# VH-VL binders against q9vr94: the designs that were tried, part 25

Target 1, 124 residues: q9vr94
Amino acid sequence: GVTEEQMWSAGKLMRDVCLPKYPKVSVEVADNIRNGDIPNSKDTNCYINCILEMMQAIKKGKFQLESTLKQMDIMLPDSYKDEYRKGINLCKDSTVGLKNAPNCDPAHALLSCLKNNIKVFVFP
Below, E stands for the ipSAE of ESMFold2; O stands for the ipSAE of OpenDDE; V2 stands for 0.75 times the mean of E and O plus 0.25 times the DockQ between their complexes.

## First folded at step 12 (VH-VL; framework fv_becotatug)

Design m1 (at its last look DockQ between E and O 0.80; V2 from the best seeds 0.00; counts 0 for: pae E 4.3 > 2)
Fold by ESMFold2, look of step 12:
Structure m1 (fold): chain C 124 residues (1-124), chain A 116 residues (1-116), chain B 107 residues (1-107)
Amino acid sequence: as target 1 above (124 residues)
Amino acid sequence: QVQLQESGPGLVKPSETLSLTCTVSGFSITEYYVHWVRQAPGKGLEWLGVIYYHGKTRYNTPFTSRLTISVDTSKNQFSLKLSSVTAADTAVYYCARELWYSFDHWGQGTLVTVSS
Amino acid sequence: EIVLTQSPDFQSVTPKEKVTITCRASQSIGSYIHWYQQKPDQSPKLLIKYASKSFSGIPSRFSGSGSGTDFTLTINSLEAEDAATYYCQQSSSKPYTFGQGTKLEIK
């Protein structure tokens, strides 16, 4: 199975792609998001959206449930999978009603739902 | 194999600057966060601060005016400087690697005594 | 800052005894609590992450539970080598903080 160091390395690669695109999002802010402190601003929401797109969890503001479940099985250690699968399914409708919402609002809604429904919350 | 090793003088005079080095191996110092934690004799653990990717730092509130944490990537080393020390700064000082919110690897610690 | 209060501060224990150590946070921290073991003259060693996830190589007799503000470390069948001081640590926000420690001694 995937180790926590492998999960970290994969997450860092995603951060290295996404964080430079949003210069107003500092490393400390990104770490706060990783720890479950999720701000609601255009820059932070769109940083989150960039990460979620790389994970194939969101596409054009729409939550990709089946792709997310598959990526979770690939990217997470076995000990994380049951809790994440449950939380991901609880959030299947989290972006419903956010058609064409501005400021990457669907990404904020999805990640906020996941944080609230997953006890061991980790994020790149 | 991940290793962290603290080094520096064991004795520092009051009002002077405590200076320590953490030498790391088995991981890239640009990919992980290294924290400093101390433990006064017979007491608990106290978080001092962290150095982030790109060298940005965050310090525990009581130490913001006295603490400097820095990195030398060419030597795989992190440094701690604590100015204006008193007997209250006598402690074992640890460097520790954070992986996903917890400290998975610690140095052996180095005792620094501040004697009047 | 978030204050972590452990209980008890000290406990004399015998092998095979079930031992529980509690950690109470001054505000909700979700599951962002971690447990460390520190033997005399040694560095802390990570035991449990995220309230209940065992770190690699940790004996199964160690388990953790709780969420929100109340957390427990359990040693189901204590061994003599488990005599040590145990610390909880929160990672919900910086500054990271530790509990004051719980010392277990044999007998």
Scores: ipSAE 0.192, ipTM 0.766, lowest interface PAE 4.3, mean pLDDT 89
Fold by OpenDDE, look of step 12:
Structure m1 (fold): chain C 124 residues (1-124), chain A 116 residues (1-116), chain B 107 residues (1-107)
Amino acid sequence: as target 1 above (124 residues)
Amino acid sequence: QVQLQESGPGLVKPSETLSLTCTVSGFSITEYYVHWVRQAPGKGLEWLGVIYYHGKTRYNTPFTSRLTISVDTSKNQFSLKLSSVTAADTAVYYCARELWYSFDHWGQGTLVTVSS
Amino acid sequence: EIVLTQSPDFQSVTPKEKVTITCRASQSIGSYIHWYQQKPDQSPKLLIKYASKSFSGIPSRFSGSGSGTDFTLTINSLEAEDAATYYCQQSSSKPYTFGQGTKLEIK
């Protein structure tokens, strides 16, 4: 598996790509999001969606289970994988029935689910 | 390997400005969050503030009006300026690197004594 | 700010004994707590992150547990070299805060 430093670098890259697209999302808000303080607004949801898309976790508002599991295997340190694998599977239906609306509700739902089902949850 | 090292005067007079520099190696300050933490003699640890890799800062509330953290990317250094110091600012000052919200590397610390 | 209260403030322990240090947060912080060891005239050293994840190079006798508001650092079999002050630190929100410290002396 990768190191936490490598995971940090990858996360930073994703932030550097996504944050500029949503200027209403401050660095502090982004930091809070990765700590599980996930607001429900269009800008923050779509910022989250941007990150999740880069992770290949969501596509057109739909959770990509197999893709997520694959990406997890290559993007996380080994010590994180078991817990994440379980949490990811528990969230397989987190985006079912949600509209792919401009407010990026599926992304909010998916991230919220992951946070609630993964004790040591890290997010870019 | 990752290293941080604090430097600056060990003695500062009351009402003057305390200035410290942290020199880092083994990583770029433009890639990580770096922090200042201090410890008064015989006391616990107190978080002072952070400078993010994009250059923004956040300070602990008691220091908002007196503390300035800045970065010199050309030297791979970041600094602390604390104005209007009193005896209460006597402490060992640490710089530290954050990795996923924990401080994984610390400098050795530098003692700054505020005295007339 | 979030206040972290450690217990006890001081403990004198015989080698090979089990030591338990607690840290209580004034509000729920999930698992975003970390433990540090500081020996005299040294900088703090990261021991445990996210309540229970051992940092690289840390002996297996150190472990952490807890979630929400109550957390514990455990040294299963105390070694003489473990004499130090231990701090918990929360990263759930800024400002980051530390516990007041627990000084551990070895008899």
Scores: ipSAE 0.743, ipTM 0.912, lowest interface PAE 0.6, mean pLDDT 95
ESMFold2 (binder alone), look of step 12: mean pLDDT 92; pTM 0.948

Design m2 (at its last fold request DockQ between E and O 0.80; V2 from the best seeds 0.80)
Fold by OpenDDE, fold request of step 14:
Structure m2 (fold): chain C 124 residues (1-124), chain A 116 residues (1-116), chain B 107 residues (1-107)
Amino acid sequence: as target 1 above (124 residues)
Amino acid sequence: QVQLQESGPGLVKPSETLSLTCTVSGFSISDYYVHWVRQAPGKGLEWLGVIYWHGKTRYNTPFTSRLTISVDTSKNQFSLKLSSVTAADTAVYYCARELWYSFDHWGQGTLVTVSS
Amino acid sequence: EIVLTQSPDFQSVTPKEKVTITCRASQSIGSYIHWYQQKPDQSPKLLIKYASKSFSGIPSRFSGSGSGTDFTLTINSLEAEDAATYYCQQSSSKPYTFGQGTKLEIK
């Protein structure tokens, strides 16, 4: 199993990669997103998309359920897995019908869905 | 393994600047958010501010004009400077590491007394 | 800022009894609340994360519950070593804030 520290390190790596690509997204905004305050804007959505892509959770705006479950098993502490597994499955259709370009709507929808269906939600 | 240790003068005169340093070990300061929290004698805990791994800071509102938090990655340290101190700033000052928004490791704390 | 109000401020309890400490937030914070134990002349110690997740090394007699605005820390069977002041802390938004603390004394 992965420790919370390891999970934190992985999250840091993702932020280090994605935040520079979206300079309009501040650290505070990113932290708010982590806490479930997910604004609906192009920059924040696409930032989220960047993170989700790194987690192999989304590809070309399509939710990757099996990939997400696999990555979850690798990236989360054991105590998180059951809750996340359930929440992830509940979000299997969260990106259906949404266009990826230009506003990264699927990423917003997916993250929102995950946040709403996972009590203790952690996000990079 | 993970340790934080506060250091600095235990006595500061009014109107002077309180300076503390937190030395961390067992982890790289560049990898975590680290915070300062203080506790006045017989009182509760008060969050002062945070410095992120990229060097940006966020301060509690009452301290925005007086507080400066900085990091020295080469020494694996971060510091607190609180200017224009008064007796109200007398407290035990803690440095702490954040792990997913909780403080999982704390320094032992250092008492700073503001007195003429 | 989000204000956390604990109850009670003080409690004297006999060993082996059940202890309940509550923390109420001025606004909804989901599960972004943590509990700390501070023994005299010591630093705070993390007990519970995210309302109900026990931190590593914490005895099973400690548990937490709640969501939204009302949270509870429970010590199922109080031990003498549990004499301390307990604090809740929210991380829903900055500034981070703590409850005023609940001092627990052992009879």
Scores: ipSAE 0.819, ipTM 0.933, lowest interface PAE 0.6, mean pLDDT 95
Fold by ESMFold2, fold request of step 14:
Structure m2 (fold): chain C 124 residues (1-124), chain A 116 residues (1-116), chain B 107 residues (1-107)
Amino acid sequence: as target 1 above (124 residues)
Amino acid sequence: QVQLQESGPGLVKPSETLSLTCTVSGFSISDYYVHWVRQAPGKGLEWLGVIYWHGKTRYNTPFTSRLTISVDTSKNQFSLKLSSVTAADTAVYYCARELWYSFDHWGQGTLVTVSS
Amino acid sequence: EIVLTQSPDFQSVTPKEKVTITCRASQSIGSYIHWYQQKPDQSPKLLIKYASKSFSGIPSRFSGSGSGTDFTLTINSLEAEDAATYYCQQSSSKPYTFGQGTKLEIK
């Protein structure tokens, strides 16, 4: 499995790709999202969407359940996997009904669900 | 492998600026967060602030006007400056690396005494 | 800011005894609590992260539990080398904060 240091490095890459695209999202706001303070605004939701797309967790506003489970098996330490698998499955319908919602609303819904259903939840 | 080490003057006069460096090895300073934490003699731990990827900082509220945390990537060093010190700033100062929300490596700490 | 209150502040302990230290948060912090050991004149060392996950190389006698606001560090069979001050730390919200510490001394 992947070490926590490798997860951290991958997380830094994701933020380095996504954050510059959203200049209204400050570093402090992005880091607060990492701690679990998840705002609901267009710019923050679309920043979150960018991160989730890099994780292959969301595509065109739809939660990619099977690809997320596959990426989890590849990208997480073994000790995280059972809890993540359970929480990811609990969120399978979190973007249902939001397919055409504006402002990256599906990304906000997905991240909120994952944070609430995974005990050891980490985010870049 | 991963190591942090604080250095700087052990004595600082009141009203002057306390200045410390944290030299790191085993990781690139641009790849991790480093936090500064202090401990007054016989007291508990107090979080001072953090420097994020690429040099942005967040300080604990009481220190926002006096504290500066910075990096020198060419020396693989973090720095702390605390201005207008008083005896209340006497403490052991630590730098610590964050890995996913906790501090996995700490420096040995350096005592700074504020005295005339 | 989130206040962490540890109990007890101080405890005299005997080797082989089971020791329990608690940490209560002023608001729910999920599992974002971490435990450190600090021996005299040494820097803190990480023991437990995310409430219950042991850091690499930590003896199995140390364990953590809890979620929400109430957390516990347990030393299942105390050894003399475990005399130290123990701190909990939250990472749910900045500023990060520490409990006031729990000092264990050997009788």
Scores: ipSAE 0.792, ipTM 0.918, lowest interface PAE 0.9, mean pLDDT 92
ESMFold2, look of step 12: ipSAE 0.666; ipTM 0.895
ESMFold2 (binder alone), look of step 12: mean pLDDT 92; pTM 0.947
OpenDDE, look of step 12: ipSAE 0.742; ipTM 0.910
ESMFold2, fold request of step 14: ipSAE 0.783, 0.789; ipTM 0.914, 0.919
ESMFold2 (binder alone), fold request of step 14: mean pLDDT 92, 93, 92; pTM 0.945, 0.948, 0.945
OpenDDE, fold request of step 14: ipSAE 0.777, 0.769; ipTM 0.923, 0.919

Design m3 (at its last look DockQ between E and O 0.90; V2 from the best seeds 0.00; counts 0 for: pae O 5.7 > 2)
Fold by OpenDDE, look of step 12:
Formats: C-alpha cells, structure tokens, sequence
Structure m3 (fold): chain C 124 residues (1-124), chain A 116 residues (1-116), chain B 107 residues (1-107)
C-alpha cells in the first residue's frame, strides 16, 4: 500500500482541483468536512461531489461500489483498508433515490454515511 | 528524513517582538500544514497557530492581534513573530508538521525567555 | 474552544503494570483525538492517531480507544523508558487544544 504521506499528497491535489471551483467553500469549511463536520448546502455538497468523483466513488450521483473498493486499495495505507471495506459496504445504498441535481445530495449522503461508519475516515 | 529546527534569540525584552524561524528538511514546506506550539516552563502545550500549504494562516484567539506566521518557500522555512511580549510569553517554542490533523514531526524546541 | 481533561494528573507505577490514562472532551469530537509522549527535556512524540491508530515505530504495548467524549490511552506492560508526560490533543475544531498532561513516574 501507499504511505500516509503519499495519501496526503494525493488528497492535496484533489483539493487543489476542486476547491477553486467552489469559491463559497472556505478552507476552514473544507477542513471541518475532513473532521466530520459536514454542512448541507449546495456549494459544499457539490464540492464534496467533486472530490468523490475524483476518487471514482460517485458518478452522476450514484455510488460506485466496485470502483470505490478498487480505488481504496490503491489510495490507502494497508492499515486503513479493513475498516474502510466494512464501512463502504454499509454505505452501498446511501445514494439510492436521491437526485444529483442541483444540490448534489448523493455526495452529501455518501460522505455522511462513510463518516458515520468508518472510525478513522480521512478525506481530502 | 523529516526534520524541523527552531532558531532565534533566547532572550527578548518586554514589549519587544519575539522572532523565530523554523527550518525544515526532508519535505517541502509548500506541501504541508505547519504549526507553532509553545510550552511554558513546567506547564502544558498551547497551540499558537498554523500556516496552510496554500499560505493562509489561522491563529489561536488570544494571539490574533500579536501573532504573525509567514513562510519562505525558497528557503524551506516558516517564521513566527509575536509582538508586545511579556513574562507570560516565556516558553519553549516548537514548530511541528501536521499530517492528517496530527503532529507527526516536531522540532527540538527553543527556549525564549522574556526578561528585562 | 474544546476543553480536554486528562485523568490522572500524576501516577507512580511499577514496571510491567498496566497503565490507563483517560481524556475527556467538553463536547463530542468523534475520533479526532491524538496522543503524544513527552520525555523530560524532549519534544512531544506522536503515539496514537485518531483515538486508536498507532503511529509508525510505536511499541505494541501502547494502544488507544474511545469515541465521542471519552478516550483512553493504555500501556499494557509498563517499561522504565515510558516515564514521561502524556498529552491528548483534539483536532475536531480550531483552536487545537491539548489536555493538561498526565505525568508517569516509574518506581
């Protein structure tokens, strides 16, 4: 697996891509999201959606289970993988029935679910 | 290997400005959040502030009017300036690197004594 | 700010004993707690990340647990070299804050 430093570097790149697209999302808000403080607003949700899309975890508002598991295996240190596998499986239906446009509700729901089911959950 | 090292004067007079520099190696300062933490003699740890990899800063509330943290990417350094110091600012000052919200590497610390 | 209260403030223990240090947060912080060890005249060293994840190079006798507001650092079999002050630190919100510290002395 990758090192934590490599994981951090990858996360930084994702932020550098997504955060500028949503100027209403402050750095502090983005930091809070990493720590599990996830607001429910259009801009924040769609920012989260941007990150999750880059992770190949969500596509057109639908959770991508197989893709997520594959990306997890590549992007996470080995010590994180077991807990993430369990949490990901628990969230496999978290986006069902939700509309992607205009508020990116699936992204909010998915991230919230993952945060609730993964004790050590890291997010860019 | 990752290393951080604090440098600056060990003695500062009251009302003057305390200036410290942290020199880092083994990583690029522009890729990480880096922090200042201090510890008064025989006391606990107090977080002072952070400079993000994108250059933005945030300070602990008591220091917002006196503290300035800056970065020099060309030298792979970041600095602390604390103005209007008093005896209460006597402490060992640490610079530290953040990795996913924990401080994984610390400098050795430098003692700064405020005295006339 | 979030206040972290450690218990006990001081403990004198015999080698090979089990030691438990607690840290209580003034509000729920999930798992956003980290533990540090500081030996005399040294800088703090990271022990445990996110309540229960051991940092690289840390002996297996150190472990962490808890979530929400109550957290525990455990040393399963104390070694003489474990004499130090231990701090919890929260990263749930800024300003980052530390517990007041728990000093362990070895008999």
Amino acid sequence: as target 1 above (124 residues)
Amino acid sequence: QVQLQESGPGLVKPSETLSLTCTVSGFSISDYYVHWVRQAPGKGLEWLGVIYYHGKTRYNTPFTSRLTISVDTSKNQFSLKLSSVTAADTAVYYCARELWYSFDYWGQGTLVTVSS
Amino acid sequence: EIVLTQSPDFQSVTPKEKVTITCRASQSIGSNIHWYQQKPDQSPKLLIKYASKSFSGIPSRFSGSGSGTDFTLTINSLEAEDAATYYCQQSSSKPYTFGQGTKLEIK
Scores: ipSAE 0.036, ipTM 0.711, lowest interface PAE 5.7, mean pLDDT 92
Fold by ESMFold2, look of step 12:
Structure m3 (fold): chain C 124 residues (1-124), chain A 116 residues (1-116), chain B 107 residues (1-107)
Amino acid sequence: as target 1 above (124 residues)
Amino acid sequence: QVQLQESGPGLVKPSETLSLTCTVSGFSISDYYVHWVRQAPGKGLEWLGVIYYHGKTRYNTPFTSRLTISVDTSKNQFSLKLSSVTAADTAVYYCARELWYSFDYWGQGTLVTVSS
Amino acid sequence: EIVLTQSPDFQSVTPKEKVTITCRASQSIGSNIHWYQQKPDQSPKLLIKYASKSFSGIPSRFSGSGSGTDFTLTINSLEAEDAATYYCQQSSSKPYTFGQGTKLEIK
């Protein structure tokens, strides 16, 4: 598996792509999201959506369960995988009925579910 | 190998500015957050602040008017300036690297004494 | 800010003893607690992250548990070299804060 430094570096690259697109999302807000403090606003939800799309976890508001499980195996240290696999599966229906919802609501719903079901929660 | 090392004067007079440098090796300061933490003699650890890899800073509330944390990318160094010091600022000062919310590498610490 | 209160402040311990140190947060912080060991005249050393995940190279006798507001560091079979001061640190929000410390001494 990958190291925590490699995971951090990958996360930094995703943030460097997504955060400039949402200038109302400060670095402090983005850090709070990675700590699991997930606000519900258009700008923060769409920042989260940008990250989740880069991880191949969401596409057009729909959670990509099988792609997410595959990317987890590639991008996470081995010691994280069991907990993430369980949490990801518990969230399989988190975006059901939200595909056409505004303000990137599906991304907020997915990440909130993952945070509630993954103890060692990390996010770019 | 990742290493951090604090340097600066060990003695500072009251009302003057304490100035410290953290020199890092084994990583680029552009890729990680670096924090300053201090410890008064016989006391616990006190978080002072952080500089993010995009240059934004966040300081602990009691220090917002006196503390400046900055980076010199060309020297791979972080600095701390604390103005208007008193005896209460006597402490060992550490710089530390954050990796995923905890401090995985610390400098050796440098004692700064505030005395006339 | 989030206040972390450790218990006990000080404990005299014997080798092979099981030792428990607690950290209580003033509000829920999930699993965003980390534990450090500091020996005299040394820098702190990371032991446990995310309440229960051992840092690389840490002896298996160290473990952590808890969620929400109540957290525990356990040393299952104390060794003499474990005499140190132990700190918890929260990362739920800035400012990051530390507990006041728990000093362990060998009897």
Scores: ipSAE 0.599, ipTM 0.875, lowest interface PAE 1.9, mean pLDDT 91
ESMFold2 (binder alone), look of step 12: mean pLDDT 92; pTM 0.947

Design m4 (at its last look DockQ between E and O 0.89; V2 from the best seeds 0.00; counts 0 for: pae E 2.3 > 2)
Fold by OpenDDE, look of step 12:
Structure m4 (fold): chain C 124 residues (1-124), chain A 116 residues (1-116), chain B 107 residues (1-107)
Amino acid sequence: as target 1 above (124 residues)
Amino acid sequence: QVQLQESGPGLVKPSETLSLTCTVSGFSISDYYVHWVRQAPGKGLEWLGVIYYHGKTRYNTPFTSRLTISVDTSKNQFSLKLSSVTAADTAVYYCARELWYSFDHWGQGTLVTVSS
Amino acid sequence: EIVLTQSPDFQSVTPKEKVTITCRASQSIGSYIHWYQQKPDQSPKLLIKYASKSFSGIPSRFSGSGSGTDFTLTINSLEAEDAATYYCQQSSSKPWTFGQGTKLEIK
């Protein structure tokens, strides 16, 4: 698996791409999000969606289970994988029935689900 | 290997400005969050503030009016300035690298004594 | 700010004994608690991340547990070199805060 430093570098890249697209999302808000303090607003949800898309975890508002598991295997340190694998599977239906609306509700739902089902949760 | 090292004057007079520098190696200063933490003699650890990799800062509330953290990418250095110092600011000052919300590397610390 | 209260403030123990240090948060912080070891005249050293994840290079006798508001650092079979002050630190919200420290002396 990768190191935490490598995971940090990858996360930084994702932030560098996504944050500029949503100027209403401050660094502090982004930091809160990665701590699991996930607000429910259009800007923050779509910022989250941007990150999740880069992770290949969500596409057109739909959770990509197999893709997520694959990406997890290559993007996380080994010590994170078992817990994340379980949590990811528990969230397989987290976006079912949600609209791919401009407020990016599926992304909010998915991240919220992951946070609630992964004890050691890290996010870019 | 990752290293941080604090430097600056060990003695500062009351009401003057305490200035410290943190020199880093083994990683890019443009990639990580760096924090300043101090420790009064015989006391615990106190978080002062953070500078993000993009240069934005956040300070602990008691220091918002006196503390300035900055970065010099050309020198691979972070800086701390604390104005209007008193005896209460006597402490060992640390710079520390954050990795996923924990401090994985610390400088050796530098003692600053505020005395007339 | 979130206040972290450690217990005890001081402990004197015999080698090979089991040591338990607790840290209580004034509000729930999930698992965003970390433990540091500081020996005299040295900088703090990261021991445990996220309540229970051992940092690289840390001996297996160190472990952490807890979630929400109550956390524990355990040293199983204390060694003389473990004499130090231990701090918990929360990163759930800013300002980041530390416990007051637990000084551990070896008899």
Scores: ipSAE 0.800, ipTM 0.925, lowest interface PAE 0.6, mean pLDDT 95
Fold by ESMFold2, look of step 12:
Structure m4 (fold): chain C 124 residues (1-124), chain A 116 residues (1-116), chain B 107 residues (1-107)
Amino acid sequence: as target 1 above (124 residues)
Amino acid sequence: QVQLQESGPGLVKPSETLSLTCTVSGFSISDYYVHWVRQAPGKGLEWLGVIYYHGKTRYNTPFTSRLTISVDTSKNQFSLKLSSVTAADTAVYYCARELWYSFDHWGQGTLVTVSS
Amino acid sequence: EIVLTQSPDFQSVTPKEKVTITCRASQSIGSYIHWYQQKPDQSPKLLIKYASKSFSGIPSRFSGSGSGTDFTLTINSLEAEDAATYYCQQSSSKPWTFGQGTKLEIK
């Protein structure tokens, strides 16, 4: 199965793609988001959106529930899967009505919901 | 196999600069965060600071003016410099690798004594 | 800065006994607490991550629980080799901090 080192390496690849696109998002800010400190600004929300799109969790502001569940099965260690599956399902409607919202608001809404419903919250 | 190893002088005089090196193998220093942690004799663990894989650092508050953590990517090494040392800086110094918010691998530690 | 306070500071224990060590945080840290074991003249060894997840290769007699501000490490049938000092460490915010340690020794 997938190890925590493999999860880290996959996450680092996503961060290496997305973080340079948002120079106002520092490494410490990105680490704080990973810890569940999720600010609400255009730059941080769009950084989050970049990561979520790479995970196939969001597309054009719409949460991709089934794709997210598939990616979770591929990218997480087995011991994380049950908690994440439950939390992901609780967030199935988190982006409803936000498709055209500005400033990557759907990404902020989705990640905030996941943080509130997953106790061991990890994010690239 | 992931390994970290501290090296440097075991004795430093007061007011001088303490310099240590952490040599790592089994992983690239460009892929992980490395921290320095110390432990005074008979005391607990004290976090000193971290270097991120883009070279930016964060230091514990009482050390911000005296501590420098740096990398040498060509040697796969991290360095610690602590200036203006006193007897209070006598400790075992550890380098440690962070994986998902905790320290999964530690060096063996090196004792540094500050004494005249 | 988040202060972690462990209890007890020291405990003499008998093999096969259940041992509980507590760690209290000065503010809520969710589940972002980790436990380490340190034997004399050795570096710390990671035991438990995220309050309750065992690190790879750790004996099942070690378990952790708690969230928010109150956390426990439990040894569910102490072995003689478990005599060590135990530390909690929070990763909720920098500076990261450790508890002051709990020393266990065998009677």
Scores: ipSAE 0.511, ipTM 0.854, lowest interface PAE 2.3, mean pLDDT 90
ESMFold2 (binder alone), look of step 12: mean pLDDT 93; pTM 0.950

